# Ledger of designs, part 26: VH-VL binders against Lactate racemization regulatory protein (larR)

Target 1, 221 residues: Lactate racemization regulatory protein (larR), of Lactiplantibacillus plantarum (f9uss8)
Amino acid sequence: MVLTDIEYLLSYLEAHHVPTIKKKRHTYLTYHGLAEHYTYVLKDGIIKNSIILQDGREYNLSYIAKPDVISLLRDEVSRSTDQPFNVRIESEYATFYQVNRVAFWKYVNSTPELQNYVKNYYRKKLSENILRLQRMVMNGKKGAICAFIYSLVDLFGRKVNEGILIDFVVTNDDIAGFCGISSRSSVNRMLKELRTDGVITVKNHKFIIQDVSYLLDQIAN
Key: E = the ipSAE of ESMFold2; O = the ipSAE of OpenDDE; V2 = 0.75 times the mean of E and O plus 0.25 times the DockQ between their complexes.

## First folded at step 13 (VH-VL; framework fv_ebronucimab)

Design z4 (from x6 with light chain K55R; at its last look DockQ between E and O 0.02; V2 from the best seeds 0.00; counts 0 for: pae E 19.3 > 2, placed apart)
Fold by OpenDDE, look of step 13:
Structure z4 (fold): chain C 221 residues (1-221), chain A 122 residues (1-122), chain B 111 residues (1-111)
Amino acid sequence: as target 1 above (221 residues)
Amino acid sequence: EVQLVESGGGLVQPGRSLRLSCAASGFTFDDYAMNWVRQAPGKGLEWVSGISYNSGSISYADSVQGRFTISRDNGKNSLYLQMNSLRAEDTALYFCAKDSYFEYGQGYFDYWGQGTMVTVSS
Amino acid sequence: QSELTQPRSVSGSPGQSVTISCTGTSDDVGGYNYVHWYQQHPGKAPKLLISDVSRRPSGVPDRFSGSKSGNTASLTISGLQAEDEADYYCSSYTSSSTYYVFGTGTDVTVL
């Protein structure tokens, strides 16, 4: 049995008896701009990364719904650093490994498997950021919403008879935040249009994608 | 002009059933979620139930779960509330409330009916 | 399913300002900007007064304003008038149950 890079990380953390922290829904693990001494690794649960803009609005960056390091974007040699974004718990509970920053990088630097994880981490995050940029600048508000909804397929998608169920409740306010749309009413209007056009339907407050092709056509390549 | 007209209220004994109706006009009915909200005499507002535009989403307050059934007929622009196993504490003025969105929960009630009175007493 | 907490009553003289608080939890008021306010005069149906924390519908005077901080939303009535005497209810989206919850209501009296 060959472990994936993230599985190896988790096994490594467990073997070294790294402490865990359990947080409740809508509590924050970290805040943007505040000093942090730990590297956090999501063990289970769902979190949302976001930033507060200068005008006071919140911009949502991503959901993380699988085990992963929350952030490796800051200086790896410093004992502490400012957190790059807010981390809010979106599931009923989320559990994290709390690793001292210095210790974490000592582990990484001494373990080829963990180095491989970090390499793949940056590749993945780079790709995600590119897609985020595309959503932000291309195809207007409706295109951004379509791209975002499509992006949820990999995170929460499940095939059902009617299409692809996004098995997670995403609020319109959250959608606005993910797409950089200041008006929630605009989001509501766009979603209504998608519904009317047979692109999406809603059951139990969850989106079902009925026309994936439509969404893809609205996404910049 | 948006209008919501409730009917079906009355005096009933505990354990009996009533069916409330709400006739909607002045807007595209199947574009919006609909809700029932009740108010006991001299008390505050209590959300009772909501139903999405296509009935794909339905929820009930804990106090009525298992006893009440919300439904809608988009062809008739009508909202219904079947109330079974009525209790004294169900005594209230029942309002039909239009949602601002096609799903309930995240919108607001921009239009209300005048309500229909339900009295449960032995 | 728990109600949002409002003061039972608030009073003021004509021309004064009064504020009504609406306190919830991180699962409702503190979790989202889905807080709304309704005005209800005696014997009348509720009327939408403020939506989405601070949005004022057409026809509502600008002396009504809404705000939110943490788990507490607030409705402020400036330049209080006799016609403002009514019950006021806040409401919020609840993430745990995905529906609405109302506040306990506040009786506003104009002295």
Scores: ipSAE 0.843, ipTM 0.925, lowest interface PAE 0.6, mean pLDDT 93
Fold by ESMFold2, look of step 13:
Structure z4 (fold): chain C 221 residues (1-221), chain A 122 residues (1-122), chain B 111 residues (1-111)
Amino acid sequence: as target 1 above (221 residues)
Amino acid sequence: EVQLVESGGGLVQPGRSLRLSCAASGFTFDDYAMNWVRQAPGKGLEWVSGISYNSGSISYADSVQGRFTISRDNGKNSLYLQMNSLRAEDTALYFCAKDSYFEYGQGYFDYWGQGTMVTVSS
Amino acid sequence: QSELTQPRSVSGSPGQSVTISCTGTSDDVGGYNYVHWYQQHPGKAPKLLISDVSRRPSGVPDRFSGSKSGNTASLTISGLQAEDEADYYCSSYTSSSTYYVFGTGTDVTVL
């Protein structure tokens, strides 16, 4: 059958015997501004992209929870580039293909199927960035939290008897960083309001969404 | 069964030319980059030149740049090295080597020929 | 001509372990995980032994292993056998215009 563009990329990397590396939870694959000779492709696991501000606060950009290229934001010809953000492992382990940058772009430039992957990659990442901006700019704090929780359904959602389980532990610090909220205590308060209103519950440190319509109604249009 | 068979070596005087050939079988030749690697008597391995699957990317060691020309004929499953302006320091056993990666290579060399000896002496 | 630095020779008794170093720079061994090892018996062509720092191809005995730290890669032969007596070469991808660099080679002698 016909492979999706990511399936084609993974098969291509395996056929070329591209080496992999494995990283443990809460270690960093790379850091914002660090020069790197490699393009990384997520094979297994979950990572979080972020920037650590000068005052130590972490500004969270996105999760990557399925196979995908970590970043293509720099030029195609340089042997090394400054990394656009930090990449931290959020699963117990994550495995990455480690591809020399020059080789990666030679593969892409010679292979129409990989060129299609790259075009779709940029469209997808642009759309995701626009959604992130909307969450941060167009909502109050409660609306931003509701938008963020709703966004987790596509990444980690699983239907259960009690509602939609978000099958991943997301801390209040993480939520604060994704929503631009300065403190964990503000996040705690707003989550308590959602719990008392019957919108969410917490079981085994994971969210269960009980009222999806409420979340959608809180998101600015 | 992958086989690489080099030929065209011999004794030549400095300043002369030789053309090496490598006949490939047992794999899809036009899927892979190919390389020449040489070994002077009693010395180590030295990469000489590489060529992509379609001849679109070609590279040479500094020591042979401008004197050697790598080429391939995918219709004949053959790799070539035209060696001009030969020098005594070009004396070596010349190996044909298959890159493990598709198309542009940059991997490891998974199959090697037995080599053809080039001796440059007056 | 650039070369990766290897010891000229290493020896060991049958059953012992020996380790061969391969030292480069941040432009090759230190910068990439494209470090490979080849075994060459007298009068024979080289054969791939280890790829990509630590991967063993099918058919290579478990006693061969590879690793890397900083600018230095290492090949370890545990449980040394008479048939392991050979020359061993490392190679690496390099950011130079040649893209490939070989080590100086190491003669392994089984006592």
Scores: ipSAE 0.000, ipTM 0.421, lowest interface PAE 19.3, mean pLDDT 85
ESMFold2 (binder alone), look of step 13: mean pLDDT 92; pTM 0.937

Design z5 (from x6 with light chain T98D; at its last look DockQ between E and O 0.85; V2 from the best seeds 0.00; counts 0 for: pae E 2.7 > 2)
Fold by OpenDDE, look of step 13:
Structure z5 (fold): chain C 221 residues (1-221), chain A 122 residues (1-122), chain B 111 residues (1-111)
Amino acid sequence: as target 1 above (221 residues)
Amino acid sequence: EVQLVESGGGLVQPGRSLRLSCAASGFTFDDYAMNWVRQAPGKGLEWVSGISYNSGSISYADSVQGRFTISRDNGKNSLYLQMNSLRAEDTALYFCAKDSYFEYGQGYFDYWGQGTMVTVSS
Amino acid sequence: QSELTQPRSVSGSPGQSVTISCTGTSDDVGGYNYVHWYQQHPGKAPKLLISDVSKRPSGVPDRFSGSKSGNTASLTISGLQAEDEADYYCSSYTSSSDYYVFGTGTDVTVL
């Protein structure tokens, strides 16, 4: 049995008895701009990354729903750095490995498997950011929402009789934040349109995608 | 003009049942979630139940869970509340409240009926 | 089902400003921007006063304003008028329990 790179990381952290912390839903692990001495690795749960803009609005970056490093975007050698974004817990609970930043990079630099993880991490994050940029600038507001909803399929999607269930409650406020839409009422209106057009339906506060092709057509390639 | 008219209230003994109705007009009924909110005499507002536009989402307050049933008929622009096993503490003015969104929980109550009084007493 | 905490009563003279607090938890007030305020005069149905923390519906004077910080939302009435004497309720949503929740209510008196 060959471990994936993330599985290897988790096994490594476990073997070295790295401390874990457990956080409750809608609490924050980190805040944007505050000094941080640790590298956090999500063990279980769902988190949301976001930033607060100068005008006070929150821009949502991504959901993380699988074990992964929360962020590797800052200086590798510094003992402390400013956290690049807010990390809020979205599941009932989330558990993290709390690794000293310096120690983490010592592990990475001495372990080829972890170096491979970091390489793949940056590739993945780069790809995600490219798609995010595309969503923001190329699709308009409605297209952005469609693209966002479609992006949830890989994270939370499950096939059901009616279509594809997004098995995670996403608020309209969050959608606004993900799509850079300042008005939640605008999001509400556009979601109503999608519903009316038979693209989506909602059950138990969760989206069911009924017309994936419509969503794809609204996404700029 | 949006109108919500509640009916079905009255005096009943404990353990009995009542069915409340809310007739809605002046808006596209199946575009909005609907809610029941009650207010005991001289007390505050208490949310009772909510139902989404297609009845795909339903929720109840703990105080009425298992006893009350919310439903809607979009063809008749009507909201209902079946109340079983009524208790003295269910005595209240029951308001029909329109949600601002088709899914409850993420909206606000932009329109209210005048309420129908339910009195549970032996 | 837990209520949001409001002061029982607030009073002021005409022209003064009064503030009503609404305190919840990270599961409701602190978790979402879904805080709303309702005004209720005696013998009347509630009326929407403020939606989404700070938005005024049409017809609501600009002397009513809303804000939120952490787990506490606030309604401020500036330039208090006799007609403002009423009960005020905040509301929010608790996703963990799938509840709309109201505050305990605040009686505003104009002296």
Scores: ipSAE 0.871, ipTM 0.943, lowest interface PAE 0.5, mean pLDDT 93
Fold by ESMFold2, look of step 13:
Structure z5 (fold): chain C 221 residues (1-221), chain A 122 residues (1-122), chain B 111 residues (1-111)
Amino acid sequence: as target 1 above (221 residues)
Amino acid sequence: EVQLVESGGGLVQPGRSLRLSCAASGFTFDDYAMNWVRQAPGKGLEWVSGISYNSGSISYADSVQGRFTISRDNGKNSLYLQMNSLRAEDTALYFCAKDSYFEYGQGYFDYWGQGTMVTVSS
Amino acid sequence: QSELTQPRSVSGSPGQSVTISCTGTSDDVGGYNYVHWYQQHPGKAPKLLISDVSKRPSGVPDRFSGSKSGNTASLTISGLQAEDEADYYCSSYTSSSDYYVFGTGTDVTVL
């Protein structure tokens, strides 16, 4: 049968009886800058990656909402094993495969299908990081918020009668942290502009995008 | 200036109904979520119900779920609470509170009315 | 129903500092920066005192300050004055069916 590379990885881990751990909402799997001996693979749930900036603010990097490896910045011979970011659970629970870092790379190095996963993982992460740099450099605050909201479509988007539902509760603080905005009042003001312009609405604490073209116009220039 | 004026309180027997109203002025009403908060005599604050700017999100405290119904009329700048099957434990001063955000929960209550008293006794 | 834990009462002499704790869980105080404080004088409606852990609205004296560590938020009143005698409530956003939770309330007495 034809498995995607992530499906192959998950099947491989199950076949090798790799243990799992379960973490509840708002607890941390890993912390930025602390040594870590394991590679974690998200089995189910939603997590948020972040780092603490010099001014004490939390800068949000990404959500992971589908099975994926949390980080592959370090290999078995890397000079540093420090974690690149904080990983916080945002769903009620999240489940992770926990595999020794050296053992994980041993699996990869001996298995062509896992090597393919790793190649595609790096290509994907490079593309995501390039887009993130563009959003940070090329947009004003409103443009950054529009870019962030649009990016949620791939993660949480679902077509409904009213538009595109973002099927996850995203708080004002989350938006501020992803967009590098220091005040909640600035985020609130820009969300109000989007609401009054008919671009977004809210239902059951979740955003519905009613005008995708408007969002795209803000992030195109 | 922001004003919130509650009305509709009174003395009622258990099992009866009351409808509270809150007239809002001094702000764009349909930009904000609205809430009802109650305080029994000599007791603390209890959140009762909240409604988003467009009525798209509504929830209730467990103690009133299924008995109370919150609603708003953005054309009249008014918030309502329909209170059915009233119990002695519902006796309280009921406050109308403006949320700072369009969705209740993530904001704070920046303006409060003076409250309307509901007394449920036989 | 869930409540945030506050001390029942706190007292201090004029000019002293007092601190009121507000303890919750990782689902509310610990998980979000949506912790707020309200002051209520006898016979009056509550008034917003501190929002978002530590932000003072316009018109609130700078002797009121807020902070948070872990699952506990704190309100500090430095330089107590007679008009600070009131009830104080914390509140928080929560990821529960109610979305709001209030603290049990603290009666502050100025001796």
Scores: ipSAE 0.537, ipTM 0.816, lowest interface PAE 2.7, mean pLDDT 88
ESMFold2 (binder alone), look of step 13: mean pLDDT 92; pTM 0.939

Design z6 (from x6 with heavy chain Y53S Y101S F102S, light chain Y34S; at its last look DockQ between E and O 0.31; V2 from the best seeds 0.00; counts 0 for: pae O 10.1 > 2)
Fold by OpenDDE, look of step 13:
Structure z6 (fold): chain C 221 residues (1-221), chain A 122 residues (1-122), chain B 111 residues (1-111)
Amino acid sequence: as target 1 above (221 residues)
Amino acid sequence: EVQLVESGGGLVQPGRSLRLSCAASGFTFDDYAMNWVRQAPGKGLEWVSGISSNSGSISYADSVQGRFTISRDNGKNSLYLQMNSLRAEDTALYFCAKDSSSEYGQGYFDYWGQGTMVTVSS
Amino acid sequence: QSELTQPRSVSGSPGQSVTISCTGTSDDVGGYNSVHWYQQHPGKAPKLLISDVSKRPSGVPDRFSGSKSGNTASLTISGLQAEDEADYYCSSYTSSSTYYVFGTGTDVTVL
């Protein structure tokens, strides 16, 4: 069995008996701007990355719902660095490998497979951020919401009779935060429109996408 | 004119059950989420439960979770609250409150009934 | 059960201005969460006074105004009148649990 890059990383961490930390829902693993000595790798659970804007609002960056390194955005040579964003636990629990930053990069620099992981990590994250920028700038508010909802399919989507269930509760505030929409009423209105038009429905606070094509049509690629 | 009329309140002993009803008129009932809010004598407002317009989403306050059941009949323009295992602390005036949104927890309460009094005492 | 913090009582003379604070957290009043205000006269049902931080429904005088900064929302009653004597409740919703939360209530007395 051939391991994926992330599987290799996890196996490596496990083999080296790297400590783990388990956090409860809606607690924070890290805070933006605070010094950090460790590199964290999500072992299991769901997290949300966000930043606090100067005006005090929170901007949501991404969900991470599968094993992955939380962040590699800072200088690899530093013993400590400020965290680039907040990391909040969204699942009931989340477990992380806590790797000393220096040790982590020592592992990476000495292991071709891990180097490949990091390389792919940056590519993936760059791509995701480009798409996020496109979503935020090119599609308007409604298009941004459509794009965001669509983006949830890969993370939380499950096929059901009615369509694609997003099997994760995403609040309108979350949507606002992801789409940079300051008015909750605007989000509510646009979601209502999508519901009225038969694009989505809501059951148990979860979205069911009934018309994926409509969402895609609202997204500028 | 929007009207909400609660009924079903009364005096009950602890552990008993009671079913509240709210008759709605003056608006398209099936377009809006509905809520129950209670107020103990001389106390503040406490949200109890909410139900979306199509009953797809339901939620309860922690204090009543597992004991109360909210439901609605859109054909009858009615909201219900089944209260089981009642406690003394459930004593309150219970208001039916119209949500401004089709989804509970996503709006505000733009119309309120006059309330029905529930007294739980041994 | 979480509650938003309000002063127990505020008072003013006719014509004066009074302000009621409503303090929560980043999970309710803070962030993108909206705040609503309700007025309740003795023996009456609550009435919507302000929605979405600062919006006045039809029939509400313009001497009622709302604002929000950080984790605190404020209701200001200018030109206080005798009929303004009532209890006032702020309300919001929780981001984590998606349920409504009320403030502790403020008794406004007109001297």
Scores: ipSAE 0.000, ipTM 0.510, lowest interface PAE 10.1, mean pLDDT 89
Fold by ESMFold2, look of step 13:
Structure z6 (fold): chain C 221 residues (1-221), chain A 122 residues (1-122), chain B 111 residues (1-111)
Amino acid sequence: as target 1 above (221 residues)
Amino acid sequence: EVQLVESGGGLVQPGRSLRLSCAASGFTFDDYAMNWVRQAPGKGLEWVSGISSNSGSISYADSVQGRFTISRDNGKNSLYLQMNSLRAEDTALYFCAKDSSSEYGQGYFDYWGQGTMVTVSS
Amino acid sequence: QSELTQPRSVSGSPGQSVTISCTGTSDDVGGYNSVHWYQQHPGKAPKLLISDVSKRPSGVPDRFSGSKSGNTASLTISGLQAEDEADYYCSSYTSSSTYYVFGTGTDVTVL
């Protein structure tokens, strides 16, 4: 059978006896700006990429909720080993393969299937970043919140009787960080508008989307 | 002015029940989560329970789980705490607290009542 | 049942500064900016003093300031005045099933 490129990577790492590490919720795997000599590959769990802004706010970039390489922005010839993002565990635990950065690129450079993984990884990340920029540039604050909530459907969405459950607790802090909103009260006010309009509801601290077409209509206004 | 007035406290024997009420005025009650916070004599604050604006999210401190039930009636601007199987360690001043958000714990407690005293003894 | 650790008491003379620490974990103070401070005078209900780490509500004097680093939040009272003699509590959002936690409280004495 044909392996997906991530399945191939995971099999390759297992065959080479690459060690794993396990981290608990809200601990950090890596920190923005600190040197790191390893490439990490998510085996299981959920993580969040972020940067701490000068005013102390956390600017959230993305979730990774499926096996994937944490970052390939630095390679074996890069002049800086600084990590581009903070990586925080958001699930109860997360497990990572830990590979020396130079060794990882030697594997890639000698293995056509891993080269294909890297090519597709960069295409995927570029597409995700273009969409992220579009959400931030082409929307006001309410539109950005709608775009963010909609983006959670593919990551955490599950159909239930009441609508689409986002089966992950996302706080006002998280939303503010993903949407570039400086005020948590602004987030709460906009979420109240969506609740009042019947677009979302909250049960057991999790969002249920009741009108997905409304969310889509607010995007790119 | 925002006002929160607790009532229903009193002296009861262990194992008995009490029902606390909190009458709210001066704000749109339906927009905000509500909380019960208690303070034993000479002790610090302890969060007891919270309920979201639409009653869709409810949680309890471990010390009261299974014995206390929080509820609200948005038509009467009222918050309630049914306290069953009371114990000596439940003796405290019970505050009603307004959350600044519609989901408890996502904001801060911007308005508090003066509290109603519950004493479990004899 | 979780609680945030605060010193039992701090004291200072009028005009001095005092700092109250509030130490939690990565699941609360370290993980979120929903960290707040309340002031409670004897026989009174608590009053919000600082929200969201460092935001001062209208009507709260400039001498109150908040910050955090890692798992520890701090409240600083600069230029102590007699009316600042009270108990001070921190609180935080937490990812635990309770979703909210208070600190142990700090008695501030103005000498």
Scores: ipSAE 0.192, ipTM 0.701, lowest interface PAE 5.7, mean pLDDT 86
ESMFold2 (binder alone), look of step 13: mean pLDDT 92; pTM 0.934

